# Miniprotein binders against Mucin-6 (MUC6): the designs that were tried, part 23

Target 1, 185 residues: Mucin-6 (MUC6), of Homo sapiens (Human) (q6w4x9r395to579)
Amino acid sequence: GHCSLEGGSFVTTFDARPYRFHGTCTYILLQSPQLPEDGALMAVYDKSGVSHSETSLVAVVYLSRQDKIVISQDEVVTNNGEAKWLPYKTRNITVFRQTSTHLQMATSFGLELVVQLRPIFQAYVTVGPQFRGQTRGLCGNFNGDTTDDFTTSMGIAEGTASLFVDSWRAGNCPAALERETDPCS
Short names: E, the ipSAE of ESMFold2; O, the ipSAE of OpenDDE; V2, 0.75 times the mean of E and O plus 0.25 times the DockQ between their complexes.

## First folded at step 7 (miniprotein)

Design zb21 (from zb0 with R37Y)
Fold by ESMFold2-Fast, scan of step 7:
Structure zb21 (fold): chain B 185 residues (1-185), chain A 112 residues (1-112)
Amino acid sequence: as target 1 above (185 residues)
Amino acid sequence: DIREEVKKLLEEARKLIEEAKKAGDEEAVRLLELAVYTLEEALKTGDPERISYALLFVSMALIEAAEKLGDPKAVELLLKAQELLYKALEENNPELIKEAIKLIKEAAELLG
C-alpha cells in the first residue's frame, strides 16, 4: 500500500482515495498493531502563504515508546530532540539521504517513508501486505474499499474529509515542531 | 571506472550478507541488503551524488559489522571513506568517490 502527502495539502490514501484539507496541527497518518512499541506516523501542518486556509506539510514524525524521529522541511533530522547526522540508524529504523532532494526512512517492520525536501516538502508512505485492513489515520484503513476511508478515530465513516481529519488531530493545536507534543489519542 | 569498482565492492558486500545469514544475524542481513540494494539502484542512475549517498549508507552498515566483530582496522578504513565521501559531496569531486570505494572494498574484504 501507498499513501502520499503532496502539493502542500493533498493526501491520497492506501486505497487510492484523494482528498485535500486545511488545518494547522499534528495529525496521525498511520497507526497499526503491526507497528512495534506502539508506533505511529504523524504529519505536522502549518500555515502557508497569506491565508489561514492555506496549509502545508512541514514535518513528518515517527513516534514509538523508544523513538521520536522528526524529519523537517529544514532538512533537520532529530531523534528524541537531538539532531542527527545522516545516515542514522536505530535498532529497526534507518534514515539516509537517497538523493540531494530526498530522504528515506526504512524500517524492519514493513513501513517505508520517502520525504521530498525540495522544491516542495512532500511525503510518500509505503506499507507491506501485513498492514492490509490493519491501519488507521489520515492514510485510511487499507481494506480495498475507498467508501470508508474517512473513518474517524471513533470508528465512524464520514462522507466528507473535514470531520475525518479533525478526528485524527494529535494533541493541542496549534501544534508546531518547536513545541513538540505527544499524541493524546 | 566507478562502475567497475562499485561492482567489485558489491561482490564483497554480497559475501558478507551470506556470512551474516550463516551466523543468524538477521539485523545485519537486513541492513546490508538494504544498503546493497540502495547502491545498486544508485549505480543504475550513474549519478555521482546519489552513488556517494549510497556509499555512505554501505559504509555505515559495514561499520556496524566491524564493531561487532571487533575489527578496528576495518572501522578506521570506513571512517576515512566517509570523510572522503563528505568531501566529494562538498567539492563536487568524483575522484574522491573512487578513493572511498577502494577503502570500503578493503574493509569489506577484511570483514569477509
Scores: ipSAE 0.287, ipTM 0.711, lowest interface PAE 3.9, mean pLDDT 82

Design zb22 (from zb0 with R37L)
Fold by ESMFold2-Fast, scan of step 7:
Structure zb22 (fold): chain B 185 residues (1-185), chain A 112 residues (1-112)
Amino acid sequence: as target 1 above (185 residues)
Amino acid sequence: DIREEVKKLLEEARKLIEEAKKAGDEEAVRLLELAVLTLEEALKTGDPERISYALLFVSMALIEAAEKLGDPKAVELLLKAQELLYKALEENNPELIKEAIKLIKEAAELLG
């Protein structure tokens, strides 16, 4: 299965259902029993521009009990808070450059991530067949049926993207009104 | 010719994959196979920049093997190759890529 995060705020699920959302938070992109050591893939969204109310992808995070790999739009890769030169590997994960604008994170457990750094930060997630029907998060449930692709963190199938997306928020995010709108202040 | 030197390097890398399989080193097999696949895909493009990134990946996989085998000469060659590849990327200089390939191939031969 293939899931994509493109054009700043567009998502296409593993079952090929497209949607768009507006939000500024870290979201669970993919959770599965197939990911080792309580692993999860997360996506960080923030404001795309001062003059617009748009949001865009600014980082992708792979978090497990052993690793916190962050790939950001600033082209920095860290693991557990330490900047890493590419290529970089752990026991089960390898991060390397394919081109000056594309990074790949390959794993031993059937998850692949390709990140486009420029001109627009975008991410492409590929999972092996062992993940079929065993995924949760913004990328959907990978069961071959698009009608339940908006299954919330509570297990409820929604007809619209907004409640679905909000249910997959991770961590504490500031309210939109708590952010300064004037970049000079 | 970069293509011919890379093909020779790929032959040596494939031999190391076979040795890792026989040793039951599943991690080494996965890493080497991924590095080889990345280099093969880069070679199809003919793009020196993509080939340089793939060679950095291959050199990392070989450093892991060299350290496990306790071969400091192979490690030394591979680290020098990485320096040349970073320099090649900075200077857009394909001659440095060719020199790096020779060092990586020599290291792979030592590990075989």
Scores: ipSAE 0.329, ipTM 0.740, lowest interface PAE 3.6, mean pLDDT 81

Design zb23 (from zb0 with R37W)
Fold by ESMFold2-Fast, scan of step 7:
Structure zb23 (fold): chain B 185 residues (1-185), chain A 112 residues (1-112)
Amino acid sequence: as target 1 above (185 residues)
Amino acid sequence: DIREEVKKLLEEARKLIEEAKKAGDEEAVRLLELAVWTLEEALKTGDPERISYALLFVSMALIEAAEKLGDPKAVELLLKAQELLYKALEENNPELIKEAIKLIKEAAELLG
């Protein structure tokens, strides 16, 4: 399975359902029992310019009980708050520069992440076949059926992206930020 | 010729992959195979920057093996190679890449 975060605010799920969203928060991209130490992959979105309805990816985070690896649009890689020189490795994860514009995070547990740094920050998530039907988050459930790709954190299949995306917020977003992005509701 | 020197290095690195397999060191096999694959892909491009990044990755994988085997001479060679590769990237100097490859190859030979 392949999931992509492109063009600032476009997502294509593992089952190839494309959507766009607006929001400024940290979102869960991928949770799965296949990820060790309660691991999760997350994406951080922020405003992309003068348009309040436009947002862009600014960082990707892999979080587990042992590690908090952050890859940011400023080309800084940190683990547990400390900047790391590339190539960098832990027991199960290796982060290295694949090209002058691309970083790769490879793992021993069937998850791969490629991050494009320039000209636009984008991310590409690849998971092995063991993840089939065992994923949840913005990248969808990887069950071969696009009709339930917008399954919220509460297990409800939505017809539109907005409630789906909001259900996958990873913690509290500031009230001021929420007010800024929600003028009618 | 960078291509010929890298090919010789790849031969030594592949021997170390086989030794890691015999030792049952699955993590070392995974790391070495990934590093070797990255270097092979970089070599196809002919881009000195991509080759330098891949060589840094190979040197990191070999440092892990050298430390596990208790070979301080191999570690010393690999750390010197990493210094040369960072300098090569900073100065756009391909001669430093050739020097680094020689040191990495020597370290790989000591480990196999």
Scores: ipSAE 0.355, ipTM 0.745, lowest interface PAE 3.2, mean pLDDT 81

Design zb24 (from zb0 with E41Y)
Fold by ESMFold2-Fast, scan of step 7:
Structure zb24 (fold): chain B 185 residues (1-185), chain A 112 residues (1-112)
Amino acid sequence: as target 1 above (185 residues)
Amino acid sequence: DIREEVKKLLEEARKLIEEAKKAGDEEAVRLLELAVRTLEYALKTGDPERISYALLFVSMALIEAAEKLGDPKAVELLLKAQELLYKALEENNPELIKEAIKLIKEAAELLG
């Protein structure tokens, strides 16, 4: 399965459902019992410019009980708050450069991440077959059916992206829906 | 010829993978296999930048092996290779890539 985060604010799920959202928060991209030590992949979004409604990906985070690996658009890679020279490895995770503009994070547990740093910060997630039907988050449930790809953190299948995305917030930030409707008194 | 030297390096690296498998060192097998696959792909692209980054990755995997085996000569060769590869990337100089490959191959031979 492939999930992509492109063009600043576009997402394509593991079941190939495309959507766009508006939000400035950290979001759960992928959670699964197949990830060791309560692991989760997260995406950080922030304002892309003067427009309050336009947002862009600024960092990808892999968090577990052992590691907090952050890959940011500043081209800095940290683990547990310490900057790392590439190539960098832990027991189960290796981060290295493919080109001056592309990084790869490979794991022993069937998760792979490729990050484009320039000209636009983008991320591509690949998961092995063991993840089928075992994923939750912005990348969807990987069950081969797009009709339930917008399943919220509460287990409800939504028809629109806004409620789905907002349910996967991992930080104390304003709701995307509330931000969009604020101008309408 | 970069292609021929890389092929010889890949042969030595594959021998180390088999030794790691026999030793039951799962972490070393995974790291070396990933590094080898990365270098094989870079070689097929013919892109000097990709080849340089792949060689940096291979050198890191070999440094891990050299440190476990207590081989300071192999570590020294690999660190010199990394310096040459970073310089090659900064200067776009393919001759430095060739020199780095020879050092990495020599280190791999010492470890096998």
Scores: ipSAE 0.468, ipTM 0.800, lowest interface PAE 2.4, mean pLDDT 81

Design zb25 (from zb0 with R37K E41L)
Fold by ESMFold2-Fast, scan of step 7:
Structure zb25 (fold): chain B 185 residues (1-185), chain A 112 residues (1-112)
Amino acid sequence: as target 1 above (185 residues)
Amino acid sequence: DIREEVKKLLEEARKLIEEAKKAGDEEAVRLLELAVKTLELALKTGDPERISYALLFVSMALIEAAEKLGDPKAVELLLKAQELLYKALEENNPELIKEAIKLIKEAAELLG
């Protein structure tokens, strides 16, 4: 399966459902029992300038009990808060440059991430067949059915992206999406 | 010719992959195969910058092998090759890439 985060604010799920959102938080992109040591892939979004509701991807994070690998739009890679020279490896993860504008994170457990650094920060997630029907997060559930790709963190399938995206916020961030969906305004 | 020297290095790296397979070292096989595939893809582009990034990755995979085998000479050669590759990227200098390839090839020959 392939999931993409493109054009600053567009997402295409593993089941090929496209959607767009605006947010200023860290979001859970992918959780799965197939990821070792309670691993999760996360995406950080922030305002992309002074143009009101425009937000964009600014970093991708792989977090487990052993590692916190952050790849940012500033072209800095850290693990557990320490900056790393590329190529860099841990026991199961390798991060290296494919081109002057693209980084790759390869793993031993069926997850691959390609990050485009320039001209626009974008991310591409590939997972092996063992992840089928066993993913959750912004990339969807990888079950071959797009109608339930907006399954929230509470297990409820939504018809629209707004509640779905907000349910995958990590921590207590005020998200732009929550304000935009306020029924009182 | 950078392309010819890279092809010779790929032959040495493939021999090391076969040795790692015979030894049952799955971690080494995984790293070396990924590094070799990266270098093969870079070579097809003919882009010296992309080849330099791939060579940095190959050198890292070989450093892992050299450290496991306790070969400080191979490690020394590979670290110097990485220094030359970073300098080649900074200066856009293909002669430094050629020098780095020689050092990486020498290290690979020491390890096989």
Scores: ipSAE 0.481, ipTM 0.796, lowest interface PAE 2.3, mean pLDDT 82

Design zb26 (from zb0 with M60L; at its last look DockQ between E and O 0.02; V2 from the best seeds 0.00; counts 0 for: pae E 7.4 > 1.5, placed apart)
Fold by OpenDDE base, look of step 8:
Structure zb26 (fold): chain B 185 residues (1-185), chain A 112 residues (1-112)
Amino acid sequence: as target 1 above (185 residues)
Amino acid sequence: DIREEVKKLLEEARKLIEEAKKAGDEEAVRLLELAVRTLEEALKTGDPERISYALLFVSLALIEAAEKLGDPKAVELLLKAQELLYKALEENNPELIKEAIKLIKEAAELLG
């Protein structure tokens, strides 16, 4: 399964459903029993301009009982608040630079993350087949059905992205705004 | 040139992967294979910068192996290689890359 966060406000789920939203919060991208130590992948969005529609991805966070790895748009990588030089390896997570503009986080448990730093901060999430039907968050449920990707944290299927996205907020933030735009455009 | 030296290093790294497979060290195999693929992809571009980043990753993978095997000499070589690679990236100096490759290769041979 491949999930992408592109163009500042576009998301494509594991099931290949594209949608767009504008929010300024931390959102859960991926939760799964397949992630060890209560692991979760999260995305941090912030304002990138003056208008409410000017929002962008500014960081990706992997959080578990052992680690809090943050990859931010300023190219700083931290674990548990401490800056780390790349390449960096924990017990089961490796973060390394691929190119001048791309970082990768590789894991031993079937999660891969590629982060494009410039010119737009973007993220690409890949999970192994063992995650099928066992994912939740903004990246969807990875069950091959696009129609139920907007399932909220409470298990309710939504027809629009706004309520879906809001349900996956990791903190107290303003409500997200939905825009109907093709992320490939 | 850098490309030829990288190819030679890749051959040594592949040998280590096979040894790790025989030893049943799945983690080592995974990490080394990922590092090798990264270096192979970098090599295709011929970009010294990308190659340097890949070599840093290879060095990390080999450090892990060296630590497991208890080879402090290999670790030392690889740490030095990393220093050279960081400097190479900063100065855009291909000669430092070549020196780093030499050290990485030497370490790989010690681990084999």
Scores: ipSAE 0.775, ipTM 0.904, lowest interface PAE 0.6, mean pLDDT 94
Fold by ESMFold2-Fast, scan of step 7:
Structure zb26 (fold): chain B 185 residues (1-185), chain A 112 residues (1-112)
Amino acid sequence: as target 1 above (185 residues)
Amino acid sequence: DIREEVKKLLEEARKLIEEAKKAGDEEAVRLLELAVRTLEEALKTGDPERISYALLFVSLALIEAAEKLGDPKAVELLLKAQELLYKALEENNPELIKEAIKLIKEAAELLG
């Protein structure tokens, strides 16, 4: 499965459901029993302009009991608050440059992340078949059915993105103001 | 020629993958295979910058192997290679890439 975070505020789930949201918080992209040591992939969004409704991806975080790997739009990679020169590895995770504008985080547990640093900060998440039907978060549930991709953290399937997105906030942030820019999304 | 030197390095790296497989070191096999695949993909582009990034990754994988085997000479060669590759990226200097490849290949031969 493939999930993408593109154009600053657009998301396409593992089951290919596109949506857009406007929020300024850390959000859970992916939680799964397949991730070791309570691992989770998260996305940080912040304001991208003078309007309160304009937001963009500014960092991607992989958090587990041992590691907090942050890849930011400033092209800095940290683990547990310490800046790392690339390539960098832990026992199960390797972060390296594919190109001058693209980083990859590869893992031993079937999760791959590609981050585009320039010209627009974007992220691409790939998971192996073992994750099918076992994911939750902004990237959806990877069950082959797009109609329940907006399943909230409380297990409720929503028809619109706003309650879904707000339910996956990972920190103590104000509630997101969600605005759909495409009526057919 | 950078392409020909990289091909020779890939031959040495593949020998190390086979040795890691024989030793049952699944972590080393995974890391080395990923680094080798990254370098092969970079080589297909012919882009010296992409090749430099891939060589840094190969050097990381080989440093892990060298430390596990207790080979300080191989570690020294690989750290010098990384320094040359960072300088090559800063200066856009392909001659430094060629020097780095020779050091990485020498380290791989010591480990094989």
Scores: ipSAE 0.525, ipTM 0.819, lowest interface PAE 2.1, mean pLDDT 82
Fold by ESMFold2, look of step 8:
Structure zb26 (fold): chain B 185 residues (1-185), chain A 112 residues (1-112)
Amino acid sequence: as target 1 above (185 residues)
Amino acid sequence: DIREEVKKLLEEARKLIEEAKKAGDEEAVRLLELAVRTLEEALKTGDPERISYALLFVSLALIEAAEKLGDPKAVELLLKAQELLYKALEENNPELIKEAIKLIKEAAELLG
């Protein structure tokens, strides 16, 4: 299964449903019982500086009971707040530099993350088949049906990306709807 | 050679950028320019994996344009290309990359 965060503001779900949003928050990208120690993958978005209404991906975070690994657009990788030299290894996670522009996080539990650092910060999430039908978050539910990929944290399928994205916020931040109504320039 | 096919695609994409500028679609211009730059930089590496990720971005930018123009055939080609690119990444198979480039180029021609 593949989920991508591209173009600063686009997401394509595990079931190939593309959508776009603007918001300044941390969002839950992927939760699953297949991730050990209550693991979750999250995406951080912030203002892009292009216009006051546009936002873009600025970091990807893997959080579990043991680790808080942050890969940010400033090219610094941290775990639990401490900067790490690459390659960086834990018991079940390895983060390494693939090329001058790409980092990879490989795991023993079927999650792989590739982060493009330049020219624009993008992320590509790959999960193994054991995740089928067992994912939640911005990457959708991986059940082969695009009609319910906008399933909220309450389990309700929504028709709009804004309501869906807003339900997956992982912090105190403004709702995505407030940004969609702002004039773009 | 994948490099030659990517260069042909870049030529078509640049034509579409000019058409988007004429139409005043600033967001499409921005996305396409970033996608083209990403693909150009990936091509310098010669790495099929990096080229595949850049092609995914190009296809996404073109899907945005195709939906705005109401061209469902172009969208269908681009979604198929994305599927091939993810399969190419999983299988480490450059031949699937070449097939995807062909579909992306066909979609770009439909939109131009």
Scores: ipSAE 0.046, ipTM 0.499, lowest interface PAE 7.4, mean pLDDT 82
ESMFold2 (binder alone), look of step 8: mean pLDDT 83; pTM 0.816

Design zb27 (from zb0 with M60I)
Fold by ESMFold2-Fast, scan of step 7:
Structure zb27 (fold): chain B 185 residues (1-185), chain A 112 residues (1-112)
Amino acid sequence: as target 1 above (185 residues)
Amino acid sequence: DIREEVKKLLEEARKLIEEAKKAGDEEAVRLLELAVRTLEEALKTGDPERISYALLFVSIALIEAAEKLGDPKAVELLLKAQELLYKALEENNPELIKEAIKLIKEAAELLG
């Protein structure tokens, strides 16, 4: 299965359902019992344009009990807050530069991530067949049925992307929530 | 000829993969196979930049093996190769790539 994050705010799920969102937070992209140590892949979005409705991908994060690997649009790779030279290896994960504009994170557990750094920061997620029907998050549930791809973190299938996306926020984003309702300091 | 030197390096790397398989070192096999595959794909493009990045990946896979075997000379050679590859990328200089390949091959021979 293939999931893509392209053009700043466009997502195509593992079941090939396209959608767009306008959030400025960290979102759970992929969560699965097939990932070791409660692993999750996350996407960080921030403002990219002249209005609050414009957002762009700025970083991709792989988080587990042992690792917090961050790949930033600034071409910096960190693990647990420390900058790493590429190629970088842990027990099950290798991050390396595939081309001058692309990084790849390869794993031993059936997950691959390719990040385009330039001209637009974009991400491509590939998962093996063992993940079929066992994924959650922005990339959908990978069950071959697009009608339930907008399944929220509470397990409810939505017809629209807005409630789906908001349900997959990774923790609190008070700055993003407050920007529209509270006056600027 | 970069292609000829890379082909010789791939032969040494494949021998190390077979040794790692016999030793039951699944981590080394996984990393070396991925690095070799990446280098083979880069070689098909003929792009010196892609070949340089693939060689950096091969060097880290070999450093992992060298540290487990306790071979500081192999590590030293591989770190020098990495310096040459970064310089090659900055200067668009294929002669530095050839020098790096020789160092990586020498390290692989020490480890085999």
Scores: ipSAE 0.012, ipTM 0.422, lowest interface PAE 8.1, mean pLDDT 77

Design zb28 (from zb0 with M60Y)
Fold by ESMFold2-Fast, scan of step 7:
Structure zb28 (fold): chain B 185 residues (1-185), chain A 112 residues (1-112)
Amino acid sequence: as target 1 above (185 residues)
Amino acid sequence: DIREEVKKLLEEARKLIEEAKKAGDEEAVRLLELAVRTLEEALKTGDPERISYALLFVSYALIEAAEKLGDPKAVELLLKAQELLYKALEENNPELIKEAIKLIKEAAELLG
């Protein structure tokens, strides 16, 4: 299954349901019992002043009991708060530059992440068939049925589009990790 | 026919890539190549909703390129196209998608 985060704030689920994202928090993209050590893939969204969308992807995070790998739009890769030179390898995860504009996080457990750095920060998530019907988060449940993805197109109101998105918020809409180091006087 | 209008837009985008290459604007080339690729992928699905979202993404890429090239008129046209695409998705109205494509094409021609 494929899930994409593109165009600043657009998401396409594993069941190919597209929707637009409005929010400026850290959100859970993917949780699954198939991910080792309580792993989760997360996305950080913040405001964008240059696009019609007021919200854009600024970082992708893989978090488990052992690792906190952050790939940011500034082309910085960290694990557990420490900057890493590429290629970076752990026992089960390798992060490397696939092209001059793309980074890839390859894993031994059926999850692949490709991040486009330039010209627009975007992410593409691929999961193996073992994840079918066993995913939760913004990327949907991967069960082959789009009617239960809780997704909306723009203006198709279940009154639950914002509730669906907000239900996957992983914090209280704090500043992105990179913004914590910004000088504010 | 939305598909035919999208094909015409792809032709204009490819012309812009060549103009940006001649100008030595590597960043504009990358933005336009991304736009072309995204739209080509969406066309292969045949899903009108998917095509609409892909067109929104293409408009974002073109706005970034227009700002790099210093063309505020192209930015205005692209923002108007985005408004039409959001409304098309809300109303399930394919005529608005066709109008958005015309604006995107006009913006692409201005960037050439």
Scores: ipSAE 0.000, ipTM 0.142, lowest interface PAE 16.2, mean pLDDT 71

Design zb29 (from zb0 with Q82L)
Fold by ESMFold2-Fast, scan of step 7:
Structure zb29 (fold): chain B 185 residues (1-185), chain A 112 residues (1-112)
Amino acid sequence: as target 1 above (185 residues)
Amino acid sequence: DIREEVKKLLEEARKLIEEAKKAGDEEAVRLLELAVRTLEEALKTGDPERISYALLFVSMALIEAAEKLGDPKAVELLLKALELLYKALEENNPELIKEAIKLIKEAAELLG
């Protein structure tokens, strides 16, 4: 299965359902019992351009009990808060530069991530057949049926993307307006 | 001639994959196979920058093998190769890539 995050805010699920994603939060892209150590792939979105509705991917995060690997649009790769020179490896994960504009994260457990750094930050997720019917998050459930691709974190199939997307928030999203006020200044 | 030296390096790396398989070292097999495939892909493009990135990856995989086998000379050669490759990328200097390939090949031969 293939899931893509392109053009700033477009997503195509593992079952090839396309939709537009608008948000300014960290979202769960992929959760599965096939990911070791309670692993999850997450996507960070923030405001882009002058339009209130325009948002774009700014980082991709792989989080488990052992690792927090962050690949940022500023071309910095960190693990557990420490910057890493590429190529970089852990026991199960390898991050390396394929071209000046593309990074790859390869794993021992059937997950592969390719990140385009320039001209637009984009991500491409590939999962092996063992993930079929066992994925949750923005990339869908990988069951061969596009009609239930908007299944929320509560297990409810929605007809629109907005409730689906909001259900997959990681809870790490302070309101933009609150950050514009400084009661201590 | 970068392509001919890389081909010789790939032959040595493939021997190390077979040794890792015999040893039952699944992590080493996975890492070396991925690095070799990356270098083969880069070589097809003929792009010195892509080849340099792939050589960094191969060097890292070989350092892992050298450390497990307790070969400090191979580790030393590979660390020097990494320095040359980073410098080659910074200075856009293909002669440094050729020097790095010689060191990587020598290290792979020591390990096989």
Scores: ipSAE 0.353, ipTM 0.734, lowest interface PAE 3.3, mean pLDDT 80

Design zb3 (from zb0 with T38M)
Fold by ESMFold2-Fast, scan of step 7:
Structure zb3 (fold): chain B 185 residues (1-185), chain A 112 residues (1-112)
Amino acid sequence: as target 1 above (185 residues)
Amino acid sequence: DIREEVKKLLEEARKLIEEAKKAGDEEAVRLLELAVRMLEEALKTGDPERISYALLFVSMALIEAAEKLGDPKAVELLLKAQELLYKALEENNPELIKEAIKLIKEAAELLG
């Protein structure tokens, strides 16, 4: 299965369902029992530098109990907060330059990530057949049925992208705190 | 010249894959097979930059093998090769790529 994050804010799920959203947060792209050590792949979106009406992908994060690998649009790769020269490896993960404009994260557990750095920051996720029917997140459930690709973190299939996307937010978002100066009754 | 030296290194890498398979070292097989694929694709392009990235990956895979075998001389050669490859990328200098290949081949011979 292939899932893509392109053109700033367009997503195509593993079951080939396309959608677009507008959000400025970290979102869970992929969770699965097939990922070791409670691993998860996440995407960070922020406002477009040129247009405030658009959002764009600014970083991809792989988080597990052992690693926090961040690949950002400024072409910096960190693990657990430390900048790394490429190629870089851990026990099951290697991060390297495939071309001057593309980075790849290859793993031993059936997950591959390709990140295009230029001209537009984009990400492509590939998972092996062992992930079929065992994924959750923005990339969908990979069950061969597009009608339930918008399954929220609560297990509810939605007809629209907005509630689906919102359910996959990870952590506190700056947009959620815009009213922090107002006291709650 | 660079392409011919890369072809010789590719042959050495394939031999190391077979040794890793016989040893049951699945991680080494994975890294070396990826290294071979990158090197083959780079060779098809003829692009010195692509070749440098592939050689950096090859050097990393061989450092992993050298550390497991406890061969500090091979590690030293491979780290020097990486320095030359970073400099080759910075200076756009293919002669440094040739020097890096020689060091990588020496390390591969120590590991074979």
Scores: ipSAE 0.461, ipTM 0.791, lowest interface PAE 2.4, mean pLDDT 81

